# Designs tried in a protein design chat: VHH binders against Manganese-dependent ADP-ribose/CDP-alcohol diphosphatase. Part 18

Target 1, 321 residues: Manganese-dependent ADP-ribose/CDP-alcohol diphosphatase, of Oryza sativa subsp. japonica (Rice) (q8h5f8)
Amino acid sequence: MMAVTNGVIHASSREPLFSFGVIADVQYADIPDGRSFLGVPRYYRHSISVLQRAVSTWNKQHNIKFSINFGDIIDGYCPKDKSLWAVQKVLDEFEKFDGPTYHMFGNHCLYNLPRGKLVSLLKMPTDSDRAYYDFSPCPEYRFVVLDAYDFSALGWPRDHPVTAEAMKFLEEKNPNSDKNSPDGLVGVDRRFVMFNGGVGKEQLSWLNDVLQDASARRQNVILCSHLPMDPGSASFAALMWNYDEVMAIVRQYKCVKACFAGHDHKGGHSVDSHGVHHRTLEAALECPPGTSAFGHIEVYPDKLLLVGSDKMADTEMCFEP
Below, E stands for the ipSAE of ESMFold2; O stands for the ipSAE of OpenDDE; V2 stands for 0.75 times the mean of E and O plus 0.25 times the DockQ between their complexes.

## First folded at step 4 (VHH)

Design p6 (from l1f with N35S T59Y E101T S106A W108Y S112T; framework vhh_8fcz_2)
Fold by ESMFold2-Fast, scan of step 4:
Structure p6 (fold): chain B 321 residues (1-321), chain A 127 residues (1-127)
Amino acid sequence: as target 1 above (321 residues)
Amino acid sequence: QVQLVESGGGLVQPGGSLRLSCAASGFTFSSYAMSWVRQPPGKGLEWVSGISGSGGSTYYADSVEGRFTIIRDNDKKMVYLQMTSLKTEDTAVYYCAKAGTYYDSAGYYPLTEYDYEGQGTQVTVSS
């Protein structure tokens, strides 16, 4: 069959160029099951079983080229003296997957372990303590992984200049004594809570350079972030502090087709006014025993197809190539 | 040294009312959300209601919506649960719970765990 995209006639492919695995918010801890503030059950030990099923499922599929872990590998309630053991236990499960896994960290990772230790443990493909990077699995696609805690109160030592600046930022935006509360904040301003973060000026400049290069190479770009970047794809309180600055850069280029995130455990999907898909992935942590939340994404020249398990909804994301 | 002391429980007939109280100490009270959770005889813990640190937002389980009201007094370091139109199914030990330190955006309020130190207060609804 023939399709017309961007005014050019293309042969429609029924085979993906490649596929990749996705999982978010495993938040493993060897502690009794708990609940969120709103009573949503959290299965801290069972979450690793969700990951084990994910890896087994990805290994049975011959075309899964890599996987992406969308952050929060262990839970903040993991005992501090067991945190290194718990991270290693989860990483040992990812290692059973036949391809590489690309990692980012979330707020729960940072509650228990310092930034530099996480970059090292998660083997981020950088030669520095930088937690943002990019890679191309094929000439047609570029993946960009953002550090959503680059500007944050959580990602740096207490006496670090970034911590001081982030706390001052939160004091200006959020009048609550509990900076993790969005009380009295309206609409998207509810995002100005301490468990979120943002992208610093150096990372924004880097992102612009990467997108300029990707655009020149005619690559489709997929952005990955722990924090969601569109109000339609997540609760307002889950949004990256400066998602608007990130998206202002993205909107200068037509190469970005989709943004994937974790953090908001119920998941979500939106298409913004510029046609960029935003997909927030359902959390592995909140799966009752015997259920799962993980998937794989089939990558085509003109679409992405998320094939999810149980709680992770199938999602078709069509775009102009 | 977090302490939560619940009181106000008792025996009440169906359709009756009770007001539960929780006296908190050992932490900056206004900086933490508070919840009421209950445990019916022979069953697990069930979340009932929550209130934000400022008191500006309140949340209720479907089973108690319209019948229960959660209130806090930050000056007195107290949280209350006003219970009306009580049913036999409301029979439980009620616990006051402090929100945990580790947060995320799950649901409408971004908290992950309860800290509670009290013995609870028994509510029995029978005739």
Scores: ipSAE 0.258, ipTM 0.619, lowest interface PAE 4.4, mean pLDDT 88

Design q1 (framework vhh_enristomig)
Fold by ESMFold2-Fast, scan of step 4:
Structure q1 (fold): chain B 321 residues (1-321), chain A 126 residues (1-126)
Amino acid sequence: as target 1 above (321 residues)
Amino acid sequence: EVQLLESGGGEVQPGGSLRLSCAASGFTFSSYAISWYRQAPGKQREWVSTISSGGSTYYAESVKGRFTISRDNAKNTLYLQMSSLRAEDTAVYYCAKAGTYYDSSGWYPLSEYDYWGQGTLVTVKP
């Protein structure tokens, strides 16, 4: 028996182990359409229609085991007094999906709602306000969700020690009065802007322990973060502050096969020098009415296949098992 | 009170040139990115160009190589030098202050274009 996937003939044994849904940067708000800093149109109300089409599409497939929302569930422009309502409206759409959704938050989520409230609303599988976790949908695979705002200027209350340390870090790295401006910064240093963040020391230690365990169990690892972690997969200004520290840990192990992110709305894909795939997902927010950006990923022992809708590009990500 | 006032629009023949100005007041002009947008009759508003506080410039694909954005911080003025004008460039051109900071539950985001000017009409007639 043979099947055809992505135009290639496969033996029946090449069926995916499972599939999962992906969507990034819905950034819903009940406001008129706007534009990004660089002038790209943003469709704040239509973004929920993109999510509705995603859920409908995932529900038509019997092998979609779960979905992952790559953060920025509501937009920073959402009126503050409507933020809880807007998050719940988006979550109600995810709830129509027949499986669980794993969430992370992005900068736009944190602009309007405190960390602890988001962890609770998004039902992150943690025992505290910790926004990083891992799960295994099958014995062969482990998913690791990072909190990209663990060390950040906007992820914590104004009087929190982390906020003070992050502001000092930005002052040292970015001389601009507007810390959201990368002006005058060169290359990857353009990432040192306030709307980004990084992974704190405790989370780095936790990541090392998780990867050591995954390696011992012979699992393939998929790493998920709101912020991209490879210069080839995103604009320099969209990169996680300490992606180099995260990747230094990853490179000690052979188990990490791919890193997925949102945040840079145009999307991207790269393979780093150690063979790890980096895929930045195209944003739902920037889809004109009638178009979409979402997909599902077919998971195999030796590859991942992203099957995208409209603006989300199909991507084949092959690796040594 | 933030104010943006565009000027310099008018009628021009295809292939001609115009220079638009935007006079800004009520904020520290040099500290903000500022943009040009346009709206053609019966069309949605589209982005044209942005200049950052540090002087970095960005352009829509349709105007690259034909339009040049610049700023004079001493005069609190933004400029758009338009050359090789085409009938499709006919639009009302708007100046927009890029970004403001709102205090959020912790800190503030860069929010887009809180203030718009009144616009200046450019008509490219054969």
Scores: ipSAE 0.013, ipTM 0.365, lowest interface PAE 7.9, mean pLDDT 87

Design q2 (framework vhh_enristomig; at its last look DockQ between E and O 0.66; V2 from the best seeds 0.00; counts 0 for: pae E 9.8 > 2)
Fold by ESMFold2, look of step 5:
Structure q2 (fold): chain B 321 residues (1-321), chain A 123 residues (1-123)
Amino acid sequence: as target 1 above (321 residues)
Amino acid sequence: EVQLLESGGGEVQPGGSLRLSCAASGFTFSSYAISWYRQAPGKQREWVSTISSGGSTYYAESVKGRFTISRDNAKNTLYLQMSSLRAEDTAVYYCAKAGTYYDSSGWYEYDYWGQGTLVTVKP
């Protein structure tokens, strides 16, 4: 169609199996621009323009079969009486994409709306308040979307058993009176903060079953989570509470080739000791007007090629199929 | 009701020192990070320094080695000791209380601000 449409030029004319769109941490809110603790600008209103550009770009590209939203669709600073309107506004933009969008939620979503409301609004393909699922866009690939807040202090009622167990866990792991503070925690223990979460026992068992099935089918598996699962790809304070348990399951199989995440707005990329790629996606929220952070991933039998916009870095992720 | 009241501003000669205070009330002071910001006429508000609830300190590059942030949790008071002051430090200085939300790239969003105290460094 065009001279070069998939980002590769080779004498044998190799084409991707399919492509999919990615965007993370839109964190929309109808409030004035702000800054993070370290002074990084945040463009709450303009982040929806980044999403609009992403959707427009994906619709114009030939082989974008679906998109994945890596969570935090609205910001926790969104006024509570405007949370539903803000979510709907962002979802209306996603609905303009000419394919399905697979959603997950992060901590900023859970500051705004209850878990059950979010699962329904995001049309997650579940039959309960569970926010984890899998799908296969082609015979060669399986995508797994984790619920990184399944075990967490967020998104459950204050008196809920999960909340009680998560607060007990935090009391044991984090000595600070402010459980959102990682002060005094060293290394990966800095992840034990209230704004993070983990994968519960039922979800771990489900993940093992999915990976066993995918391995038997000789599929390549891509894991998707709001929270990063490798210390090399993210700040320690951004890591999932029990990333070690998730990765212990992953390491029992050869099928997982890549893990994608959001949450850590500056992004990152690492290859762990077992050859699994970990790619944390740069946030839309932190794009100055006129710039973008979104991309698409071209999927090949032996690699993934992230073609990013502006702040989202191009990334080649090679692996043995 | 949350209140933050800055004081200690004034006029100084270049190379001089000032100590700013921020008296806090209406919240559990020891549980929150508190920051100093400044705004010179015609400029954007600029982050200066932060002290976490646990006492860790952070500084903008423009003030490192010259300014010291501290807190007295028993008195609910934040301080900024400014030394080796320069004309470019002339600004209204604000204290700001961190909110309850943290993210992995930055730890706090600020939900309350003081009215500011003016620091003028003579040319």
Scores: ipSAE 0.006, ipTM 0.308, lowest interface PAE 9.8, mean pLDDT 87
Fold by ESMFold2-Fast, scan of step 4:
Structure q2 (fold): chain B 321 residues (1-321), chain A 123 residues (1-123)
Amino acid sequence: as target 1 above (321 residues)
Amino acid sequence: EVQLLESGGGEVQPGGSLRLSCAASGFTFSSYAISWYRQAPGKQREWVSTISSGGSTYYAESVKGRFTISRDNAKNTLYLQMSSLRAEDTAVYYCAKAGTYYDSSGWYEYDYWGQGTLVTVKP
């Protein structure tokens, strides 16, 4: 949707509280280059080179406290019997970074590997098969990572109750025989396609509790999801199925300052009616050889500054502390 | 085996028209999105148009209003009707079949490509 303009870089005028690295949609596979539905070139092998440059760049700065991978670590076209190897190859590159990496999964991860295996491989900081969690890098900030495939048709085994309920949901919302097609759907209803998902009731309740706690502690909250949650920040077909329910909870609190996502590879940025920034990160997969899409975010008491490489646009995100 | 075979290219004067065809076999044609791409000499392959399984059409900005994509599911054939042809439309035109894996930046990745058909717009 929305073309992202370069932000004004003011980070050098004062020191950030901390910085963190960001990268989205690496979608690595050891296969020849391909193209998307609308013809955007995809560089499956080169995407790991983008990640290698990201890690090298973050390590050189020595002020990057952690990184966040916004999902789709391998591509669905990765041969299924090579998928564990491919995930490990990408994770080995993240492990060269001097700090921890916080992971989420996307639809392409789930095409090839079961949920429980991904939670384990990605070392999500949870004591269950739960793929949502939160962490605080300092007292002033809380990061919340959502599982955007918690309620989904593709995130669970074919015979799982969630799969059945999600397929029933899609049948009600999308009349197409191919549930990955938004044909005939209007506006934001185009999001009701199988490669998207949503947040289940238990996760919505958990989110409310986390935000209530963050609000009581006067923390700024950054919300992370593979799927975008604002129509202004992404193509309608890229939106989380129940982004409206997530945002209804967010709007009860003043603490959420920004939402970051992947999934819509061209990226985007919007500010919603409540002043929350929505930034969809440009994909590593769609970088021609020699170019990159990754960045770091400098965190201040009253703003975030995304400093991007090549395809990832610099973005200044100011807010009331 | 999946096969895509383009035809209908040739030489035409500026302002002229041509209709390209792509004959498909080896898959359930009606279930997939199919696209037209082109590649001019010395240039990268560029997307021209896509038609979804449901019949929705999408066009590159450079061809909007001049080209029309259509499909005949009974004949397993994709068409590109080209009008108001310009010198810059000179290229080999390729048919491409959508694949299995999906995301919002492209519902389908392409998994099979045709051999191409040459269109030359001569002054």
Scores: ipSAE 0.361, ipTM 0.704, lowest interface PAE 3.4, mean pLDDT 90
Fold by OpenDDE, look of step 5:
Structure q2 (fold): chain B 321 residues (1-321), chain A 123 residues (1-123)
Amino acid sequence: as target 1 above (321 residues)
Amino acid sequence: EVQLLESGGGEVQPGGSLRLSCAASGFTFSSYAISWYRQAPGKQREWVSTISSGGSTYYAESVKGRFTISRDNAKNTLYLQMSSLRAEDTAVYYCAKAGTYYDSSGWYEYDYWGQGTLVTVKP
């Protein structure tokens, strides 16, 4: 159990440039409460209430400029005939927020609906069917949302080339008959499971271009992904397949200040060797009735302050000079 | 059709041992994680132990060091060896097939359940 280190939030006399809301792994489903194989309770119906509280809280604060959903709006065990309805139900709650919400999908989303449908439903700000994009809420900052399942065996048609390539990759990396099982895999190799994915070549190139441009414009960059990209920030089984390739690009640019992710549910925080903060968000799904896991991040020129609700730990992320 | 049938329950004295079995059918047993749950009278069902398809074992803190989960894939059978039994171990024990959707936190366990077998620990 990686102890979520609660960062000490120092009171800054300075007003933030802006603030934005964060929530991850709502994983709503109209099914009875359940548990993981490790006995962790899952509150599938209650999770939407967590979202409702998040939206309500954000709206009351009046200074939350936008929000980011870090994927898995519905759970894989959502009845398939109700998937669209469930997705819409969750999205309707997001729409009550007094600002834009930027979405990404997770593996549970992709268990329910095809990629293209999700891109459309989630209204990703892309001119194509791609699920990665960037935006700048102010001149000083750029947000980059990655598609962590760009290279994956999920969400693509069975006969799609990406599916074939991903399955081949899994066959090479994971000897188990069940490619969702990390059994026998050691360390960071545990990430080579079917419920994860990676960033494809085109997206890597795009990322490089975006970061180059951001650097040229002297922007700070915040990366957002469903899958964590640092071994110190999440369980090894939760890591992006090619987190190392992504970070190899990231490390070439000083402009990237932090990476946020979901997927791992437990939350975590690390600072890599280059000073980039990695914050894996706690899951709304694992909140018992009356409790919440969401937050907002105050953005400053030299730091980020995550202010969490009940189960989301406060985190101060100071930038390296 | 998926079927899970628990057996081996009974009465035992504190400090005693008991071995439970769960016979599985209707699915590729070796491909799935299987779990034990228990429900004491008047209490909610709680997780006890899981064994993955690959043989990794996991235990609730309350049973660590006392219970051992194992499986025989050739027999499609799950086992729970219980030792140093306590009064608080009294419950109906259920076998459960893990779900099909992995995440970093594990399986959704609300997939298929057996009928359960009663274990009573009393002097």
Scores: ipSAE 0.156, ipTM 0.633, lowest interface PAE 1.9, mean pLDDT 92
ESMFold2 (binder alone), look of step 5: mean pLDDT 83; pTM 0.822

Design q3 (framework vhh_enristomig)
Fold by ESMFold2-Fast, scan of step 4:
Structure q3 (fold): chain B 321 residues (1-321), chain A 125 residues (1-125)
Amino acid sequence: as target 1 above (321 residues)
Amino acid sequence: EVQLLESGGGEVQPGGSLRLSCAASGFTFSSYAISWYRQAPGKQREWVSTISSGGSTYYAESVKGRFTISRDNAKNTLYLQMSSLRAEDTAVYYCAAAGTYYDSSGWYPSEYDYWGQGTLVTVKP
């Protein structure tokens, strides 16, 4: 519907049900600037300035109800003896946002701090020490946050049974002596590297129960994970180890409309064969001084609209409610 | 103990060729991904190319099809064969090494812990 006032065409009066802020891969550390494996500049100190701009921007917007941090709050190069300080420094910036922030952890968080400490520091809304949870900001929507390192070589202590099974899994899938190298692996098999992980059997069962409940309640579901879950939305080497098992559960239900992730710093967007949107968010870490990568998502009954800053691309994600 | 030493730079005319070398010592060269970077006068350091421990190669768009990265693990040496050189290729070229390690907190990718001193390439008529 269009109307004209003062010679200006007004296309619509529709407002979102709510909006939420998004940011990924801040990877703060008090160290000199560096580079990725493929040479992309990394601005470890400046990344917190990106977060400061995000919080300021979200606070000036109306109807930003919460924000989601898509993991990797500090970088793995952060000195170990400064890791608690660095996490707290970043969390202090999130606290300046006028609403709650929902957190997940990524590989860089886990390089320096144990799982239990991160669940506590990030104040994950669980009734246990689990790092996966769900919440509903309104009756029409359910958010599900996955622990992408539930089954991983780096998510648990060295002597933990899960670490042993994950290392055995990597030995089977990746013949390289350096398990962080995808070298010689073909297509989606490039994902079988140590800095990735997967969802364990207990979490898969929990996810099925959550989606069954959401479906019965006629809720739209947004799935959040540090690791991407669709080959079209990210580099193959950045994919969750068992994204196919997660998506097999998702495909049994019509309620999941979008999956958001970090981890692959260049970002990406795809729509899979079942109509689910997959949006990988551009990293805050790789923004040169004067640029940003963060956004907010406007939530509607039939679409999501990501409004990004600078490096984070605007994305419209339409679906059947 | 760790050392990276670049060589092979110099002055060339546009359209010319140069081969850069990087001699490495003090670490297990074959286990590391090794990269070439460059820094032009008054500009930030720019990535040029990487070769993985297994030999996979990656190139910046600006040099793709003109430059070839290679390695000789027996000699602990990295090479960059540069052809069809342009004025905008004028820079100091650096090599850098990346690897991985494990400690009580888990696995860490090591990215560019080791940098060379650089070798100057000047493309002028």
Scores: ipSAE 0.012, ipTM 0.300, lowest interface PAE 9.0, mean pLDDT 87

Design r1 (framework vhh_8ghr_2)
Fold by ESMFold2-Fast, scan of step 4:
Structure r1 (fold): chain B 321 residues (1-321), chain A 125 residues (1-125)
Amino acid sequence: as target 1 above (321 residues)
Amino acid sequence: EVQLVESGGGLVQPGGSLRLSCAASGFTFSSSYAIGWVRRAPGKGEELVARISGSGGSTYYADSVKGRFTISADISKNTAYLQMNSLRVEDTAVYYCARAGTYYDSSGWYEFDYWGQGTLVTVSS
């Protein structure tokens, strides 16, 4: 809502409908600091301090209605016998936030714990073992959380049909003996690595039904996934295996305004050819002591404004309502 | 007992070549491990120079060495190599061979869990 005073239009009268907190890739573990493949330092113990600062910051703001954790709550290098303890330690910090937190899992979560256990521990709002769901914080907005590992080599038993199909898919797409390496793959084909995944056929059908319903209700949709879904918003090696199939469904509707993801720790932002914003959130894991990466998103009828801390860049995402 | 033993360092003139070797024992090269070469010059931090998957199929190079350095692995000899060509004064450093585990993310995250003793490469006249 705009105001007019003394013949001048004042945008300062516009208030957000609500705000929500965001954090990605906490990847907590009680282990010594490490390094990424490219030598970027990783602060496994300090990452929980980033989350503690996030919760404290969100609690000081009146308008933060909920928060979203974009996956990888613990690191894959967390000892297996300490994984339940580590997840609970991180969840205890989220519990100090005054509102609910909506969770998804990433590859590092799935390295250590089975899918069904994570759905239960993270209290995903599903009536089944599904790790995908939707919710509406107000009549004008719908949030859709995707399971980016629905079709993957991760989180399913070794003898599960999905594991077998995913391994066959990777063997077809990636000729490397090390399926976690994108070397020799060109452009977006670099995404065909084992630490990524995709959306299965049942979830694609569910997504179509949700977007049709959201469109009929004239809702704006925000799509959340651990894996990025636009080549402009992330390294090619970080992309969801079948982001093109997800986006083919999305572009049939005008209601999807933004897609948020984690996974690519440096973050990114793009607007795709259909006008959808793609924002990859900077990781909490790669913050040296005294530095943070978290934020909140102010939600308006015609835009989203990400207000970030330190490493997480402020981002304005305008759209047709 | 896991060990990584480097050899091949030494003094070389600018424009020269050296080949570093990393002999591994206590584990077998496989898709479960990657081998990296990390260098450290006095007063500077560590730089990952090159990495190869333990299967030998996949490589990475720092921008500072692309086109000049080549990493390779001989799985049958359980040995990794770094061929260094067109050496520059700024390549002077201690070069470490290191083993990394298999947990990955979009950047191909590695924690190097075992390190060699390092081998000195000096590029000068």
Scores: ipSAE 0.012, ipTM 0.280, lowest interface PAE 8.7, mean pLDDT 87

Design s1 (from h3 with Y56G S105E E108S; framework vhh_7nfr_2)
Fold by ESMFold2-Fast, scan of step 4:
Structure s1 (fold): chain B 321 residues (1-321), chain A 122 residues (1-122)
Amino acid sequence: as target 1 above (321 residues)
Amino acid sequence: QVQLQESGGGLVQPGGSLRLSCAASGFTFSNYAMSWVRQAPGEGREWVSSISGSGGSTYYADSVKGRFTIARDNVKNTLYLLMDSLKSDDTAVYYCAKVSWDLYEGYSFDYWGQGTQVTVSS
């Protein structure tokens, strides 16, 4: 890109501070192709080919510093006795990327494997069994990865107190016998389904502390979650149960610039009333053979630029530093 | 353990009707969405129809919409597919599938029954 200033042609392009790769909802399984309940095709075996193309593409770029996997590494329909093999197969593909990958888990990960095993397998950078963490790739940016299943019916053992409380919560919010059905629920209340979850009180307190610290250090913050947190960026049925509590904390600070998520496979983008960008990433699982959904995000002091492949739309996200 | 047993298939002439049934056991039937999927000779699997656990929501492939009706009886733990105005292109093995956990996210072959053959010809 070139511009003319005072009669002289100058480069108007600015190089990013860094870039990072993104991919969501690989949901690999060694099973025949299927469909969603609404008939959308799902390509369980081909999804790993999307990841292979992503890694190859990221490795050809000299400025991709890390990548983020937005959860659902294998599909819940993966046979249970094949689940460890399937996760390892997908992780072996991420390992071919020349930088680190930061992981979170989604509902499909948790259907087949216990959370403690997933934290270990996905090498989450935490000294505890916590599946939420933060990191800074440079002094001006902080990344915060949320555990969207911290309070959930499926994120804990069947007999765990959190499971009991989450099931009680769903019984109060969703009158359907099938708690994965939003039938009869209106607007954002459609989110009260069992395949979603929320952020527990301890994690909310941790988030507040992280954002206070980031604000004091004048860092821009990017939030990452498997579940979307804005009604404008996703189907109502795909929203985090207590996205409103998370965003109430976020809105106390100016430092959060964007929230990225997976889970709603068609993707989406919105800017909320406080200027925070919400970008839901298109799923790798729903790409027919020969197409892809992955990208990289170029990070600037005043914007993020998502450069997507095929199904993943390019998105420019401008903000005040 | 999940068990799904399809029945009601057979030979029928074009324009005819069939009623397929799927008897379900090994799970709380009313808590799960159910689907019908078919496979024609030499073809891949094709989704036909889905029904929510309560029966309140139904969905159909464009190829069968207006001709097929999906229904369920939660007291009898049975799923139905009512097939009207059958065409030669409807010839396939029809499979009953249990949708678990993520009602609107998907299903796979590993949860399907053994199937029932429908043949539409003279």
Scores: ipSAE 0.016, ipTM 0.428, lowest interface PAE 6.4, mean pLDDT 88

